VH-VL binders against p53630. Designs and how they scored, part 34

Target 1, 237 residues: p53630
Amino acid sequence: MNSKSQQQEQQPIVFVTGTDTDVGKTFVSTLLVHKWKAAYWKPVQTGIESDQGDSETLKNFKIAASTWQPPIFTPTYALQKPLSPLQAMEYEPNVDIRLLDFVVPEEWSAENPLVVEGAGGVCVPITRKLEITTDLIKHLIETSGHPVYVVVVARSGLGTLNHTLLTWNHLCDNGLRSHLFGVILNGEPNEGNVQALKKFGVNIMAQVAQCTTAHDQDMELHELPSVESLMTQQDVE
Key: E = the ipSAE of ESMFold2; O = the ipSAE of OpenDDE; V2 = 0.75 times the mean of E and O plus 0.25 times the DockQ between their complexes.

## First folded at step 12 (VH-VL; framework fv_guselkumab)

Design j4 (at its last look DockQ between E and O 0.63; V2 from the best seeds 0.76)
Fold by OpenDDE, look of step 12:
Structure j4 (fold): chain C 237 residues (1-237), chain A 120 residues (1-120), chain B 111 residues (1-111)
Amino acid sequence: as target 1 above (237 residues)
Amino acid sequence: EVQLVQSGAEVKKPGESLKISCKGSGYSFTSYWIGWVRQMPGKGLEWMGIIWPGDDDTRYSPSFQGQVTISADKSISTAYLQWSSLKASDTAMYYCARLGKWDDWLFDYWGQGTLVTVSS
Amino acid sequence: QSVLTQPPSVSGAPGQRVTISCTGSSSNIGMGYDVHWYQQLPGTAPKLLIYGNSNRPSGVPDRFSGSKSGTSASLAITGLQSEDEADYYCQSYDSSLSGSVFGGGTKLTVL
């Protein structure tokens, strides 16, 4: 273990959510996984009838500067339709997603952080009881025995202010303020939006973009904060 | 204890093929990168490539891409470096080395080296 | 010719402090990639000496220390001993080459 990993007595779980679907959660999760030498788990995967799944995407995403081989854990649920978990379950009547079913993978040695990727945004229903992603986060906080933090992935461009602030405020209003690491903006750099969000007290962790060269990706990776730095910041607040 | 044991010295002629080996022990062979490093006589270290034995993911240095083939047999915890046609300029010491798990591109354990001599 | 530049040789007397520099560029050390150091005793394979810029693996004396700043790294050896006579290599990753790179090596002579 390197000095960085040795400093952490108890590794954190970092839940990656977004303002919406297709905002780049998988991409950002991949960057974080490599940056933090983390394991990866997507508890609920939908759309397996037409998509290889985010786990496979992450596995196949190569970062030249990284020799990390992330442990990837199997989704607790994998649903066929590319819909929200609730809607997808309508096509699979035998599937009944319950929050209690989400247990941190036993295969996770806790030697490294665990990045957990959520489905869609924070208000996406994941159970037939209309429990949402926020409830899953709370469940992990209550049951995992590990520090749990949240990263919000948002688009960088037009329209992101409203969605980001709604998401951020939602999480805060649900008692998760102390668990929020920050927001990662995905897309073309937009300093105006960055500054605007900061005025509202949103911590902007980084700006990243998917359409970059390998070199640019490496640079983005280096611009991401260390998990240790984020944890330290949380302790001060 | 982590050990990398390489095959013995080789004396070859130009045009001949060669495959040298590196056997890992004392660790999970499929859970670490293993790489090859060339050291020409009296010269420095040159990274050649790495392989992940778990799924045979392989990365080559641009300088060695197409010049050599790196492979692994996980059933016997062995990595290989091979040439289809040796050149005199391939005369060198070749080291296999394991990459550390937590630090990118860290060669934490090294084999004893295999001397390859190519002469007419 | 090496991507990372080291002095070809350094020397010191027993008990002295010597420093070996490793100069990179904005595409490797300057990019923030970690620097590792290896010791190669005469006729032997390289051995890890310093990893992650400044960390010592078990068995490496505290006489050895590493540091990194800007586009350069440095290996310092205090209390120089005769057994320290060896070649020393710095190593990092270069984004422009998409691969690991070594310094040219430094021969340390103990006088």
Scores: ipSAE 0.885, ipTM 0.943, lowest interface PAE 0.6, mean pLDDT 95
Fold by ESMFold2, look of step 12:
Structure j4 (fold): chain C 237 residues (1-237), chain A 120 residues (1-120), chain B 111 residues (1-111)
Amino acid sequence: as target 1 above (237 residues)
Amino acid sequence: EVQLVQSGAEVKKPGESLKISCKGSGYSFTSYWIGWVRQMPGKGLEWMGIIWPGDDDTRYSPSFQGQVTISADKSISTAYLQWSSLKASDTAMYYCARLGKWDDWLFDYWGQGTLVTVSS
Amino acid sequence: QSVLTQPPSVSGAPGQRVTISCTGSSSNIGMGYDVHWYQQLPGTAPKLLIYGNSNRPSGVPDRFSGSKSGTSASLAITGLQSEDEADYYCQSYDSSLSGSVFGGGTKLTVL
């Protein structure tokens, strides 16, 4: 026995993706940022002609139990139209998104986790080469120098079995199974859907609801797993 | 060394306005919450509110919301607690305190206190 | 009544151990929120004594210790010294009030 175990705690990047647009990625990202005392980065933001953007939404979302003020990093790309990044570039022809442009913000001190929120779902096209959100995740794995993990946000209610399984299986088929922390369900509790997803081998991390009272929101924050426990889970086979 | 230095004692009449100050030094003033805590004569501690001087975000205790105004001037690293119309029941010691970065609701450094006396 | 209940006073002789309790509920300590402790020497401002249930900031001697169990927390002072004579306050976040709260305070007298 000459093998040296050198698994040291390294501050991870946790990519928050979803089964679709509007499934609650920003709300879940906000909870995770406060639970983990993490920094936040939305690498590509669309729809800024009519919306303040997800970074500002996260900044303005206050959680009474938390006095954490996250570092919030500027998007690498911000596009006007509320479309996928690929489609939005049709209206801004001087913008040419390249995957290599997505460099982890230099301002991140890496003394705490970094939560990175994706645009839309895992197959959303980002570049004119038709690279998708999954390719961005792989790019961060290859280039960041940090452990990278993935959290999938899905609705808790009708339709979620299909959309969640498609998303989960897509990520697994792309070699990302060892990077998956799990799924967070957003919306009214649905135990039937939870149990069905578990039977398919989907790891359900938590169930949250955006429309809760401040008290219930504090409860949901408390119930979220620590990033350390999730990393330990990945180290066990 | 982190220091919070408060303005001097005040003697006021009911109905008068007042603004007391807390100057922070030895740290990045815009990167920490500053809070205010009341201690009525012979009583315990009550948090009143906190402010993030970087963007003036404020949170008030329900008992003090609408009763006082908390503000900051980041150009001089100073936080303020202000009354528009003092009452005799406002007689108390008022502390400012900084919140720690890594622990929620942790008051890690305290000012020396400002005694406010309100009487006719 | 304070949401966090402390005995109004405790006493001990030099060299002895004293314990100051902080009794909360399921909406604060019992929900798992951290407990912080502050010492207020006579005529002075409060000072951080224990944070995160049991951590001592630099300069606080190890004869001060904190613990938490269930809905309650406890501050223990061993090797009691005359300089320990002060008021002691616990603090925790309370989800029902959506805010942090201090205990009512405990006056420690060294005999």
Scores: ipSAE 0.715, ipTM 0.876, lowest interface PAE 1.1, mean pLDDT 91
ESMFold2 (binder alone), look of step 12: mean pLDDT 93; pTM 0.947

Design j5 (at its last look DockQ between E and O 0.75; V2 from the best seeds 0.77)
Fold by ESMFold2, look of step 12:
Parts: structure tokens; C-alpha cells; sequence
Structure j5 (fold): chain C 237 residues (1-237), chain A 120 residues (1-120), chain B 111 residues (1-111)
């Protein structure tokens, strides 16, 4: 039935990062996974001593408009402490995270997009060599054999201009501008912040908020851009 | 080939319990939603609910929530629709159907139906 | 009253073209949710006819086509044949009900 729906071109990997911890990366990843009928992978999960983890959170988040059941892949690393991966390794000295260990899951059929959720923000240290989330993104670009794009999740409230611009400019300065789909703002709408970011040349993909009703949630899902439209925007570069 | 085979017709009295079945074959049973659809005599189609057999995640139509129980036994690739106490108004044809993977809420393969008649 | 409104019946002579409308609202078809169509031949189970507004599954003749515009969808049947005599149902998701809805059905009679 759906044998050709997303298979005309090489299916992308979309890396979801954020301006900070707790900006809503998992919520946004969940929306994108359902909108794009994507698979999901959290390469590094921390805090498992007291938390089920982001993969389980995404699995249990049900969207009424969607009957998509995403393939969800096991993290390459799962660490106990709710810290950056580098710091969490201080409590697990036998764990030595290497970027080369982050291989796209072989179980991914590549018939659909893969959403990859990062730990924390773009400068979060991952390895003992002080490699950061940005280095993981570059690693996936270099090794995956798929087109790789980046989505930045930011809170919508006061203070976001600074954090969003720092994150956006960091990614651009690291040669990733052609990979950036844009920013998704999460939280109460703030048109002033949206317009200010646009004046700086930041692409705002969407503004979302975690809703209490299924109706509102369905409408937010519907309004998100398709992965095809976002890839078309990148073609002009 | 994908097939959904339902249990045979039932004739029941009001107040009796009933469990009808839908056995899926020719595909990975735990990787697709199975839904139930009612068709009252001479009437149209009404979705009742869907279940994900892999983990038993179940969604009910508001009209049927609390009125029926949907379940699955993945070890025998079978979904079920149950009533604890039938009413005459439950007289209908009941279809199971599989949901498609790539299109939301698509009922892509249907069982042959189970006629349930409830009368004294 | 069904959330998706279909004419109760339509008729046509062999070889003619008929259309079956499916009128929804801003909470379903008008919100951009896909429309699926099912054919139910007399005494049989429904079968998938059109999915995702306009896609035909394998084995469905190309004289069946679907379209969607605004708050409505349409099923077109060209080259009408006696074997097309059946009930036809449209279906979509409705965000106000947080669930799927079927149209009331349309009985097609081939004269």
C-alpha cells in the first residue's frame, strides 16, 4: 500500500538539538516523528538511575490523529547520572564514549526519515576528548551515507533571543548552515521574539506548545512542515 | 497474503456475555493496529476501537468506550471484541480490519464479518 | 447525522460517469486530513478502494479515482459497470472527536 510514499530519494537523518537542557527536545521529536512517520534514535541517554529515558517517553506519548508506531532504537550509551555524558562517565569509569561508536542503527530500514535526539545543547561534552554534540552531528554527516539536517528546539519565552542566536551562529560557524532546517520555538507564543529572530536571519520552522487537549495537539501536528518541504528549501542553497 | 479470519455467527440472549475473534495471517501481527467496526442492520460503518497487539495499547471511540473490551493475544495472532452483557441493540455485523502502516487511520484489510444476533 | 455527509444514493447507466461526494468540515477534511474510500459489495465486507485522497491499491481499476478540495472529497467512477453496484463510504480523521469518522454511505445503483 505505502511502498513508495517516502522512498523516491535518499531518506534523511534529522538531528534534534536544543538551546538548553529541558527546552522540549523530546516533545518536539515526538511531534516530528509522528508528522514525518519517522524512526527515532537517542544515541546517548543519561539519568537512567531515576528516569525511564527519552525513548520510552516518546513511545508512550500518543497522538490521536496519528496511528504511526515509530521504530525506536536502543541508545548506544545509557548512563546513570542526570549529567552531561562527559560528567556522567565520572561515575562510570569503565564507560569510554567514542564518536565512532555512534553508528546509525542497522535496523533502520531507511524507508522513512530518522529523527536523532541529542543530549542537551550543541556544546554539551560527550567524550573524554571533549568532543561535543556538534561533533556528533558532523560525525553523522561524514559517516552515515544519508543526508543529515538539524532542527534546533528553543523555548519561546524571554531570554530565548540570546540562547537561540548563540546556538544558531555556532552551528553556522561550524559549517552547518546548509544542514539547518531551522528553529522550533516551544512554549507560550511570543511574536516579538519570533520577529526579532527572523530579523537576524534565523529560520523559524514552527511555534509549538505542549497542550492539554488532544484537539489542540492534533492541530499543532497538522501545522508542522513536511520533511519534503524543508528539504526543498535546502535545495536553493 | 494478508488475511483476517473472524469467528462464526452468534445468536445470543440479552444479558449473555460474548467474545468474538479475528485471526490475522500473512503479515507481522504485532506490527499493525487491528480495529473493530460495527455495522447495524441496514446502516453504515462505525469504528469502535483499535489495538496495537505488540503492547496492547488500545483506543476506543467515545461511543463505545466502556461498552466493549478490545484485546489481543499476540501468541496466536488473534484480536478479540468482548461484551460482558449483551443488549438487543448490539445486534449487528462486526468487522475487524487492519490499519495500514503509512497512512493514518487507514483500514487496509478487512475480515469477513461476524454477525451477532441478540434476541429473546 | 453523520459527520461526513454523503448522498444516500446515486445512479447511472452502464458506461456513464458518476461521482459521490463526501462533505466534511474544518475539523476533518478541511483541516487537511486524508480521505479514504471503501467499497462494500452486497453481502460482503468493505474493501479498501482509494486511500490518501487519490491513491488506488493494487487491483482497483483506474476508472475509480478520488480527489479532495477544501472541506470536501469526491469519488469518481467512469465506465460504469453492473459490478460497481455497491455501497461506498468515505472516511477521515476528526480532531474534535479525536478519532476516525465514516460517511453515512452512498448506495450506487447501475440502471
Amino acid sequence: as target 1 above (237 residues)
Amino acid sequence: EVQLVQSGAEVKKPGESLKISCKGSGYSFTSYWIGWVRQMPGKGLEWMGIIWPGDSDTRYSPSFQGQVTISADKSISTAYLQWSSLKASDTAMYYCARLGKWDDWLFDYWGQGTLVTVSS
Amino acid sequence: QSVLTQPPSVSGAPGQRVTISCTGSSSNIGAGYDVHWYQQLPGTAPKLLIYGNSNRPSGVPDRFSGSKSGTSASLAITGLQSEDEADYYCQSYDSSLSGSVFGGGTKLTVL
Scores: ipSAE 0.714, ipTM 0.876, lowest interface PAE 1.2, mean pLDDT 91
Fold by OpenDDE, look of step 12:
Structure j5 (fold): chain C 237 residues (1-237), chain A 120 residues (1-120), chain B 111 residues (1-111)
Amino acid sequence: as target 1 above (237 residues)
Amino acid sequence: EVQLVQSGAEVKKPGESLKISCKGSGYSFTSYWIGWVRQMPGKGLEWMGIIWPGDSDTRYSPSFQGQVTISADKSISTAYLQWSSLKASDTAMYYCARLGKWDDWLFDYWGQGTLVTVSS
Amino acid sequence: QSVLTQPPSVSGAPGQRVTISCTGSSSNIGAGYDVHWYQQLPGTAPKLLIYGNSNRPSGVPDRFSGSKSGTSASLAITGLQSEDEADYYCQSYDSSLSGSVFGGGTKLTVL
């Protein structure tokens, strides 16, 4: 009695990245997790000295219309300072993040999609070798054995065009074009930016806002595309 | 096989307290919501509330908020519905039901029901 | 008083097709929430009949079908049989009530 699971032969991993820090990646990840009945994993968490962590935020985020209880997997690395992983490691000399350390959690049964939340933007360094989030995405593509897709979270308002396009083009230039589901714009609706981005070939998945009521959040959830629809679109391209 | 077995029929007086039970088996009890549904005599189904036994996260219908208490003991895979003070209007059949995993608010399995009769 | 409105009763002869409507509003069915259907035989607990608007769980005959459009849903029963005599309930989620809602139920009589 699982209408969603019956439609998917192999569950995807969806990597949620952003144009910057604090663009609403956790919020968007939460929406996607509930929309897709997905599990959640943030491989690298920073700032645990002052923050409960995005995993806890997601766990505690209640959507009234949703009865989904997401499986949440422990970060591979949790660092104290609220900095980029590279910078945070400067305060923890015994921590050496390596791409090989990032293995899809064994607890993930692949019965449902896995939403992976990245730290910061695509060019954020995560290792002492200056490997960046894009390299982590590639690593998961190469090692997970699952279809891996990318969602870019961006702000909806003024100034987002440059950052969004730079991020999008960066991912494309790094061979990830066929893995891109699209962009989710977070903030007050901005149709002008939506249209502008679309002219550049950016797929806008949805516009969402964090300041919405529970009802509005539910409506936003309905506006999100199904994972199946996104996968189908990728097969056509 | 998934089963929900409820406690037996209850005959009570107004003002008395009552706690009825629903025991789940054949599935991971802590991995599914379990809810309660009231059916007054000759009437329809009314959702009362749900509980996540894993951490006792509970949601109530506004109509039943403060009127009943839903709880669970995951060690024995049992959910409870209780009243501190019964009223005659509480006379009804009470069903426990599991929520499906993949579909929101889907009651996929039901207990056999517990008849509660409150009369002076 | 039910948030979802069903006809109180429907009837049909064996072999006929009957439909049970479930009318909601913009805060439930119209908002895009899934509709589920339950069958309650006389003296028994409800049983899941249709989930997710149109899906049948295992063991439910294909003569039962569900559909949803706009603010309404419908349960169709083809090839009506005597054992189909029961109460039928639609169910969904209502955002205004922040909870599950049931229809008032429909008593199906097989003539």
Scores: ipSAE 0.835, ipTM 0.920, lowest interface PAE 0.6, mean pLDDT 94
ESMFold2 (binder alone), look of step 12: mean pLDDT 93; pTM 0.952

Design j6 (at its last look DockQ between E and O 0.66; V2 from the best seeds 0.77)
Fold by ESMFold2, look of step 12:
Structure j6 (fold): chain C 237 residues (1-237), chain A 120 residues (1-120), chain B 111 residues (1-111)
Amino acid sequence: as target 1 above (237 residues)
Amino acid sequence: EVQLVQSGAEVKKPGESLKISCKGSGYSFTSYWIGWVRQMPGKGLEWMGIIWPGDDDTRYSPSFQGQVTISADKSISTAYLQWSSLKASDTAMYYCARLGKWDDWLFDYWGQGTLVTVSS
Amino acid sequence: QSVLTQPPSVSGAPGQRVTISCTGSSSNIGAYYDVHWYQQLPGTAPKLLIYGNSNRPSGVPDRFSGSKSGTSASLAITGLQSEDEADYYCQSYDSSLSGSVFGGGTKLTVL
């Protein structure tokens, strides 16, 4: 069904999580979607009372070199308050998020990768049973029928060693090491932090920074690895 | 079978307005960019702009920004190129073309062209 | 002058090999952007011939091939036939213009 070992090409789901809020998950997701010509899904969006949401932000982000128009799927849940999904449900008591509700959108043709953007970091609580983002990732691994990989977005600067190692080790301790594509560092390049993380065995996929010029955006798109190269890297380990 | 069928040849005077059309069939019209390309007599190809009919997102070549209007009516699978005031220098063949889905800036299917002649 | 420079004309006898060059710069072909090629037969609309530097769409004979190196691309036609007499255009994205550009075109004459 989902096996690459039988010379079948199954398109992957790539879950984008972060070390924290505001680390640039939506910007990185946008770059990946254009690089891989992927579809996009944010399964649970909060804060819609005051914000257009991450799907709309991704739709509106123009990259001149790219004519890719991603399929963008409706969130399974959209909640009003700018809080974790668990906390936001306190203000919408008729909403009861269950992991079983997160099924891959039927509209996804699976001709291309699917980028799935998480809410906050890996331990963000989603359900009233205190299931977290990591449990959502495991749920997609178990139920989607597609290969599932994880990308971690982290700041490039101050504090990233601690937060990135905590996130990376948490995912490895939860049996997800073979699913990890790696970390994308977002912000001003910091080679010292890159080398330190590599000494701990963290795979650094790329270093990017959100820029305002079309030229810089084109260059960052070029520097990202292909999804095929990342999948090959996992198969040979 | 993908087809782009353009409106017929036009003969106009300077200062007149004009709107030419390109009707797409054989594919999902709202799921592909449509572009316009100018070919001056005896000259090469110049892209003018592209439109995504699904949401009317439009990009213009700097050479044509403010000179023409590109639009679409998705209810009849038709894209348009429009001038508010034609000049003699607008005399050219105008092609519409669809952009391919998987390759950036790829013009994969072309209309037959619309000859526009502007002279007094 | 076009941002992408092509020779104005090339010629060859039936059965021969000809090449058509397309010379750009570091802001287009010299970067990572793909080159596409179009054929325009006399009195007709352009048709896609080569995409992504070297890929042939279905129905294009394998005697047409494309390549690129450095700031230049090349279209090669082997086994030249009279039906190949046409104008040929290269195309690439250009980052300085934030848009696509076509070469000036090359008229192929089959002798």
Scores: ipSAE 0.728, ipTM 0.883, lowest interface PAE 0.9, mean pLDDT 91
Fold by OpenDDE, look of step 12:
Structure j6 (fold): chain C 237 residues (1-237), chain A 120 residues (1-120), chain B 111 residues (1-111)
Amino acid sequence: as target 1 above (237 residues)
Amino acid sequence: EVQLVQSGAEVKKPGESLKISCKGSGYSFTSYWIGWVRQMPGKGLEWMGIIWPGDDDTRYSPSFQGQVTISADKSISTAYLQWSSLKASDTAMYYCARLGKWDDWLFDYWGQGTLVTVSS
Amino acid sequence: QSVLTQPPSVSGAPGQRVTISCTGSSSNIGAYYDVHWYQQLPGTAPKLLIYGNSNRPSGVPDRFSGSKSGTSASLAITGLQSEDEADYYCQSYDSSLSGSVFGGGTKLTVL
């Protein structure tokens, strides 16, 4: 037996979204994957003509203190242009992304949590029908048979209040309040913003930043809450 | 049942090359780290390195980096530790050990050890 | 010279309680890294005894317990038995070395 073998019978799916592109979703997902010993899946990848993709980034992100080798599942869709999925599809007329196509990878044994990284923010259009990331989250809630939770990644600095609150409220207004684990702020610590967000009822899970030392990285990992603790909190609310 | 079976004792001379083996069974060989630990006579345990047989990702202890080579053949569920040129100071018991899946750097199963004696 | 410091030897009579300490630093153990313990009987390979600071794998008697506090860990053996005579090693991760580290080992003698 190992410490993780005592996890809950039904492992959660944790959808990682953000307030915008380039807020550090991949980085935060990487931390969560290692913290929770989770698998990783990015359902839609764009920009493969110019970059290796977030899956490869996550795979290559080594944390020396972690011996976890994350199972990484292939994106359901991989598009060439570094644009939103909708826009990227304009360059690939034969690609028609449908929500029904997003099925939890069969390779996921559900022995460990699944971290799902979204593309861009919650209102990013994914389909030609103008369905957005929020609709994908709802789809997974409805079809996966697993508890689904949401983590919002936001910048820590100036301007994040508006974007974070808009994102948070959007998710709440769309019936996902009970699925929200919280917000992870990425960047230089900003206690003012943390306190402000908390006043609005936003759960701040952690503040993280790109670290230059292994020790600092380990510290950040330690500061992240366990998935079990988050699940327990949700059950009480 | 998880088992790690190591190759037999070796008696070598300084300057000779050596490759010892560790065969895993009872688990998915490509889904776990396998590492090597040195124990010099009458001394403690020293971590040498680990390898992920799934893609040959390898991590070495700074003390052993460049001194040994760790490899794996996943087709036969075997990990290897090798020296290009042995020294008398390499005389030791060498253990292979599997790392647990859920706990970082946990050596949950160990081989029986391979005694390597290097003498002129 | 080991990164983790253990007493070289401890002893106890049958039925007694003995404790083996493992002292590290801020770069190991500490708040961030788990401590594991291994038992090595004479002439045998090490065996996992405690993992994750205080967890016992299957087959390990409840006489064995582990704890961690600050930069130190401790292995406690209650109801000491003759078969407990062995070397005991603590192990953790060290960020400064970017790798696993072992204690120097403690020889337990049952009197």
Scores: ipSAE 0.889, ipTM 0.945, lowest interface PAE 0.6, mean pLDDT 94
ESMFold2 (binder alone), look of step 12: mean pLDDT 93; pTM 0.946

